# Designs tried in a protein design chat: VHH binders against q9rw55. Part 1

Every score and structure here is a prediction.

Target 1, 281 residues: q9rw55
Amino acid sequence: PQVEQLARQKMWNLAERFVAGESIESAIQAVQALERDGIAGNLDLLGEFIDSPAKCTEFADDVIKLIEAAHAAGIKPYVSIKLSSVGQGKDENGEDLGLTNARRIIAKAKEYGGFICLDMEDHTRVDVTLEQFRTLVGEFGAEHVGTVLQSYLYRSLGDRASLDDLRPNIRMVKGAYLEPATVAYPDKADVDQNYRRLVFQHLKAGNYTNVATHDERIIDDVKRFVLAHGIGKDAFEFQMLYGIRRDLQKQLAAEGYRVRVYLPYGRDWYAYFSRRIAETP
Positions, changes and structure headers below are counted from each chain's first letter, unless a header gives other numbers; antibody chains are not in Kabat numbers.
F, E and O are the ipSAE of ESMFold2-Fast, ESMFold2 and OpenDDE, as the mean of both directions, binder to target and target to binder. V2 is 0.75 times the mean of E and O plus 0.25 times the DockQ between their complexes.
Where letters were taken out, [cut] stands.

## First folded at step 5 (VHH)

Design j01
Fold by ESMFold2, look of step 6:
Structure j01 (fold): chain B 281 residues (1-281), chain A 116 residues (1-116)
Amino acid sequence: as target 1 above (281 residues)
Amino acid sequence: QLQLVESGGGLVQAGGSMRLSCAASGFTFRNAMGWHRQAPGKQRELVAAIYSGGTAYDDSVKGRFTISRDNTKNTVYLQMNSLKVEDTAVYYCAARLYRGTWYDYWGQGTQVTVSS
């Protein structure tokens, strides 16, 4: 009991740089601090071990409360969710609780002119997530819902092209899940090159592009690409993690680029970071 | 020049069979090859893939379609049995190069039309 409390305190001292605390209030304060520097927030309520329909709906309710609180605080809501956390998967009757909960969340965000990004998870969920993304864009419009493509997956270039009819807002990431070499590039150089291909193709298609990386070489390549192709700074944004390279975040914002920072928060941060330490000390 | 060339498409009656072939030139196959299809107004969807030690199929075609490859000919095949009108689409061969610099290589597609 005292040992667990001491371990939690020590881990928080390490983690507090990278998470916006446990509460909605602390997350809102963190976004407000970013906004004073001309940087936008991407709020993500941490959810670990959400393993029942009731917990999935409770999590969705908590996301809706976050959206309401952000709006009340003068922040345009921008929230990322994982569809698994809100109940993705068909039940015995063919109904998908995750889709139901996502509709509720996106509807609330739309009420306030906000945006919901559907995070991509491991490769086994890509097909269903893209199918549900297409459905949700059709219902709410691309200005209120987006998704993620992962450059380490071989499939992602084809997936990107298949979504162009939606004029989709997509976040390009390298990928963070452990994936077998049958579906994902094992070599960093291949992942990085595919990342550039995803970003450049999405920008050329005229779609809003979220360049989520701390890699300065890729950031410089994007700057050169948009200049060469006459693409305005309102067609894309750079996205980065809370607590990593705040100097670069401020520099990009000062240069007139749109910058958004991922802000995880919630009581489940301890479980999240405990697992990270065990996996990759 | 890197190319994937599909062949074997055409018109077939419902309930019939057809075999698609995809020949690669300018590279050797790697760990993953696949067939995708796109009906008018629909998403391009994975139909079948062959990878190291295994195969994968879309649920709508399992038991009816079989993917295979001949690495000595740099060719992948899709045997399509018990065809349905809903299988009507342009079928694209895709090479998912293991450790390559490109995510996928795509052919120009071959039309499969299943008549009722």
Scores: ipSAE 0.000, ipTM 0.093, lowest interface PAE 22.3, mean pLDDT 84
Fold by OpenDDE, look of step 6:
Structure j01 (fold): chain B 281 residues (1-281), chain A 116 residues (1-116)
Amino acid sequence: as target 1 above (281 residues)
Amino acid sequence: QLQLVESGGGLVQAGGSMRLSCAASGFTFRNAMGWHRQAPGKQRELVAAIYSGGTAYDDSVKGRFTISRDNTKNTVYLQMNSLKVEDTAVYYCAARLYRGTWYDYWGQGTQVTVSS
């Protein structure tokens, strides 16, 4: 405990740039600050290593509290969740607990015109996540629930195409997990190329697209692409992490593009960052 | 904050050799590193990359360029041999880092000019 406390204290100085605090209040304030600069927020409650069904349900309750707080503060709720954190894979009363809790969360968000992004996790969870996403879009509408595709996976172009009937809001990322070469491109060049394909195909299909990257080359390519194809600035948005390339965030916003910042918050930031550091060679 | 600084560029005659260096500071990482280049009027393209699983090269530089890494110095190198006029470009060092998602970091670039 003492070692952890010391580590947390030392790491906080580094983490505070990337974490919107530990409390709902701090997270809300961070969003409000961004909004003053014409940048929207995407809130992510950090909750690592949730294993029990009861804790999953409690986590969902906390997310709902966040949604309520955002609304009360005059912020349109926009929250990202991992379905594993709310009980995906756990059966309760004949239904997947993750699905049950996701319904609760999305229902609350919808009440306030909000949006829930189902974050994509490792490749072993892609099928179940997309299935549940389809179910939830059917129940709540594509305007209230979205998901994420990762360009480093071989399957992602196919996944995107398979979802076109839903006219889905999808966040495109390069990759969030360490995946084997059997399922993911090991070379950055391939990941980047596949990222462009995902984004461009999704845009051409007329679907709302979240371009979540700090890669300026790709950002420029997207700018050129939408210009060439007559795609309006309201048809997509750029997404970036809290504290990363703040200059670029503001620049894009100033240029008239929709920009949304991903804001992790919560007391479990240490576990989150420890995991990230461990995953970062 | 992670910073990449390139060095070693300049003017060289066709057939000559040049070695570029990219020093990383602010963060020690072992993720993928690479060299890209942008010629006048052309898009930036990958030249060479080093990954945990090996190296990759653009077809136009295979057999001529070699990418290497010194982890003790947190530096990546690009040895360029048998240089051609068409190799003239601004060369950029890049690093990939994961922090919840993947980020690409870039150096300021170094000019390489190959004269006939």
Scores: ipSAE 0.000, ipTM 0.203, lowest interface PAE 13.1, mean pLDDT 90

## First folded at step 8 (VHH)

Design p05
Fold by ESMFold2, look of step 8:
Structure p05 (fold): chain B 281 residues (1-281), chain A 116 residues (1-116)
Amino acid sequence: as target 1 above (281 residues)
Amino acid sequence: QLQLVESGGGLVQAGGSMRLSCAASGTFSRNAMYWHRQAPGKQRELVAGISGGYTAYDDSVKGRFTISRDNTKNTVYLQMNSLKVEDTAVYYCAAGLTRGTWYDYWGQGTQVTVSS
């Protein structure tokens, strides 16, 4: 505990650019600063090793407190959650605890006109997450819950098409998990091209599309695509990480594009920051 | 409450200049502000934007128009030089994001008419 505390203190001077602190208050202040620049926030309470049903429900309660605090501060709640962190795969009284807790979280967000994005995790959870996403859209509407598709997975193009009846709000990402070549493209060029296919197909289907990338070539391709196809700036947004390319975030905002920034916060920021620096290109 | 009050429009000869102003209410600080225009029979389009010191312009006005903000007066400006007849439009000031909602706040608009 003493070594961990010392490491947290020394690391914070380096990490504070990329993490919105440990508390709800610091996260809200970070969103408010972004909104003054015309940039929206995507809040994510960091949590590691949430193994028991009780801890999963406690984590869900903390997410609800975040949503309430954001609303009280004049912020329309936009929060990402991992279903595993709120109990996906854990039965409670004959129902998946993750689904039970997600209902509570989304209901609270909906009260305030907010939105919950269901993060996609490793490939073994894709089926259950999409099944639960379909259920939750049916209960709350696509304007209050969305999910994520990962361009490195071979299955993602088919998954995207299979969800069109929901008119879903989907965040397109390349993928962050170590996946075998049996399920994911090994080559970056193939991942990038599949990313473009996912984004363009989703836009052409008339669905709200979140273009989550720092890759300026892909961003430029999206700008050209929407111009060529008469797609308005209200049909999509760019999404980026807190502290990464703040110049690009503001430049896109000045150009009138919708920009949203992922804001991780919480006591587990140290683990998040360590992963972020390990993932540098 | 954010309120946007525009001024500075009017009639000008081609090749002339004018400056539009948009005063924002002082209790609602915003660093991101935009000018749009709507010509007769056309949709409203973005002309210029500013966010935290970064600026952007529609290609048709680049090099001729300048957006700027004066934090001490809570006012955003659009300096328009070398005006052309095709710049004729109603010009609107807008805030890009308010309370998590994009493009909810607009001024009433000010007419700019450029004569040949």
Scores: ipSAE 0.663, ipTM 0.888, lowest interface PAE 1.5, mean pLDDT 90
Fold by OpenDDE, look of step 9:
Structure p05 (fold): chain B 281 residues (1-281), chain A 116 residues (1-116)
Amino acid sequence: as target 1 above (281 residues)
Amino acid sequence: QLQLVESGGGLVQAGGSMRLSCAASGTFSRNAMYWHRQAPGKQRELVAGISGGYTAYDDSVKGRFTISRDNTKNTVYLQMNSLKVEDTAVYYCAAGLTRGTWYDYWGQGTQVTVSS
């Protein structure tokens, strides 16, 4: 434990590039710094694997504290959560605990005009996540809760279409999990192409779209697409990770596009940082 | 609250130059700043933006217009060179994102007329 602590302290100088600190205060300050450059924030509380209902509820409480703190600081709450972290799959009092806790979180956000993004996880959780998303949109409105689709999954185009009746706010990503070839495109080219399809179809449908990528080719394609189809810059946003391609973030903001940065924060940052280092040498 | 006041507009001959200024008062920091314009019968369009030291321009004004800012004066500028008749419009100053929301602050606009 002492060695780990020392390692963490030593590595923090590097990790702070990708993590908005360990505390709510540091996270809020990071958002404020971005906003000075015309960039919005998306806060993500980092947590360890949660295996008990009590810990899931505690995590949800911490997210609610974040929302309160953001509001107090004059920031519109925008938070991403994984439903597994708040109890998805666990039954409590005849209801899924994840749904129960998500409802609490979104209700709090809505009080302040905020937004909660339900992050998509591995393919085994897609159906339940989308079901719960539909329920929550029905209760709180599409302006207060969104979700994520992953382009590497074969099913994602269908999933997008099936949600059109909700007029949903959806973040499009390539994919973050190791998926088998039975459910996901193994080739990057196919993932990229499917990503474009997801984004373009969602835009054409008139739904708010979050283009979450650092791929400049895709970004350029989106720029051309919206221009060609008369879609305004206020009809969608680019999303990027904290500390990655900061130049591009600012450039896009200068060009008048909406830009939102994903800001992970919390004490459990080491695992996240390790992944970022692996992806961005 | 952020208040924006444009100045520097007027009548200029084609090929001439003009410098617009936008003075900000209130909660002004290093927020992204923009110039928009609206010609008669047309929609308002983005002309130039500045964010975090980066600048961007509409294709129609690239090479002719320059956006800059002086944070010590809380002012953003638009230097317009080689003006064309089609540049005639009301020019608006706008602030970028504030307090984690997309609400925009706008100036009252300044008329720029380019004569042939």
Scores: ipSAE 0.163, ipTM 0.632, lowest interface PAE 1.7, mean pLDDT 90

## First folded at step 10 (VHH)

Design r04
Fold by OpenDDE, look of step 11:
Structure r04 (fold): chain B 281 residues (1-281), chain A 116 residues (1-116)
Amino acid sequence: as target 1 above (281 residues)
Amino acid sequence: QLQLVESGGGLVQAGGSMRLSCAASGSTFRNAMYWHRQAPGKQRELVAGISGDYTAYDDSVKGRFTISRDNTKNTVYLQMNSLKVEDTAVYYCAASLTRGTWRDYWGQGTQVTVSS
């Protein structure tokens, strides 16, 4: 713990590039800064894996506080949560705690016209997440809750198609977890190709699509695709991570595309930062 | 509420230059600003955009048009050089507001006519 504390102190000057601070206030300020450049924000409260149901509920409470703070600052709430962080898989009072807490969060966001993105986690949670997503869309509407599909999973094209009846807002990502070859493409080329398929199919279906990638080749392909198919720039958005390819973020905004930046914040930033530096060339 | 007012349009000879201005009023001036144009019988098209120091241009105007802004004046500019007859259009200023959502605001437009 002492070593970690020291590391945190020394590394914050570097981590601040990727993390929008430790506090709600700092997160809000970061969103405001992005908005000055015509870029929207997606707030993510960082937290360690939570094993306690009570702590999951507390985490949800903190997310709700974030939503309130955003609203107070004149920001339409847009928050991403991992259902595991709010209690997915834990049974409380005969219901999944993750679902219970998600309802609380989404309900609060909806009050302010906000949006909650249910982040997709590892492949073992895909089914339950999609099921809960469907439930929550039914309760709150597709305009207030979305989810994420990961292109490195073989199943994702099917998952996308299975959700078409919901007209869902979906963020497309390549993949964030280490997955076995039994469930995920091991080759980057295949992941990239499947990513294009996911995005293009979702766009063609007329669903709002979040193209979450820093891959310029894919971004260019999307630009060409929407142009070729007469899809307006208001029908989708590009999403990128805070502090990554800021030049590209602004460039895309200048080109008239909707751009949204994923902003992690919180005291538990070190783990996230460590992952980011590992991923950043 | 953001309001945009374009100015600087008019008649110019081919090969000439013209500078358009868009003044933004209100409590919010966003740093992402755009110029669009609509020629007779054509759809409105994006001509240029600026976000921070980054700029983007339609291929048809690259090298000829320059978008810039003065934050102290809450104004965005479009410097148009080497104008062509095909540049004739109504030019519109646009701004985006996010506040968690994407929303565009438009000016009334200014006519630019390039004569041969």
Scores: ipSAE 0.100, ipTM 0.591, lowest interface PAE 1.8, mean pLDDT 90
Fold by ESMFold2, look of step 11:
Structure r04 (fold): chain B 281 residues (1-281), chain A 116 residues (1-116)
Amino acid sequence: as target 1 above (281 residues)
Amino acid sequence: QLQLVESGGGLVQAGGSMRLSCAASGSTFRNAMYWHRQAPGKQRELVAGISGDYTAYDDSVKGRFTISRDNTKNTVYLQMNSLKVEDTAVYYCAASLTRGTWRDYWGQGTQVTVSS
């Protein structure tokens, strides 16, 4: 306990730049500070050891409390969740618990005009997540729920096209999981090129596109693409991580682009950040 | 509620200078503000933006226009030098995000007319 507490304190000095604290209040204050700079927030409650139906439902209740607190503070709720954290794959009384909890979360967000982004996890969850995304868009509308596609997966171009009838709001990311070459591009150059394909195809389809990257070359390519195709700045946004390239975030905001920043927070920040550091030498 | 009121427009001879002001009220402190303009028959376009100490300009005004803020007066300025007839437009002060909503908040606009 003393060793963990000391390590936790030292780790916080590194993490505080990238994590919006432990509390709802600190997360909301971080969003409000961003909004003063013309930058929107994407709130993400960190969770660890969510492996029982009861804990999944408790986590969903905490997300609902976050949505309520954001609204009460004058913030339009925009929250990302992982469906596994709210019970995806756990059957409860003949229904997938993740879907049950996602309905409750999205309904609360919709009450306040908010938005829930369904994070994409490892490749084994893509089919069920897209199936549940289609169901939830049908129930709540594309204005209130979106999802993520990962450019490192071979399947993502086909998945993108398959969703076009929903007019979906999609966040395009490169990918963060260790995936085998049977399902994912091993080479960065291929991942980056496929990232451009996903973004450009989604924009050309007329769908709201979230360009989640810090790669300035890709950002510049997107700027040129939208100019060449007459696509307005209200059709897309750039998304970035809290504490990374704050200079770029503000510069894009000054240029009139929509910018949104991912804000992880929660009591579980230490476990989360420790694993991220262990994965990066 | 955020309110934006522009002032300082009018008639000016080509080559001249003019300063526009935008007073922000409603107890809202903002580091990010924008100037847009709309010429007759054209869409409203971004002219200049500021977020903290970062600024950006449309290519047509770079080197001629300067956006700045005075936090003590909660006011944003657009200094316009070397004015051209093509700069004739209604100029709007704007904010593009408040309370988590992507919508433009506009002043009523101020006419700038550049004569030859």
Scores: ipSAE 0.656, ipTM 0.889, lowest interface PAE 1.3, mean pLDDT 89

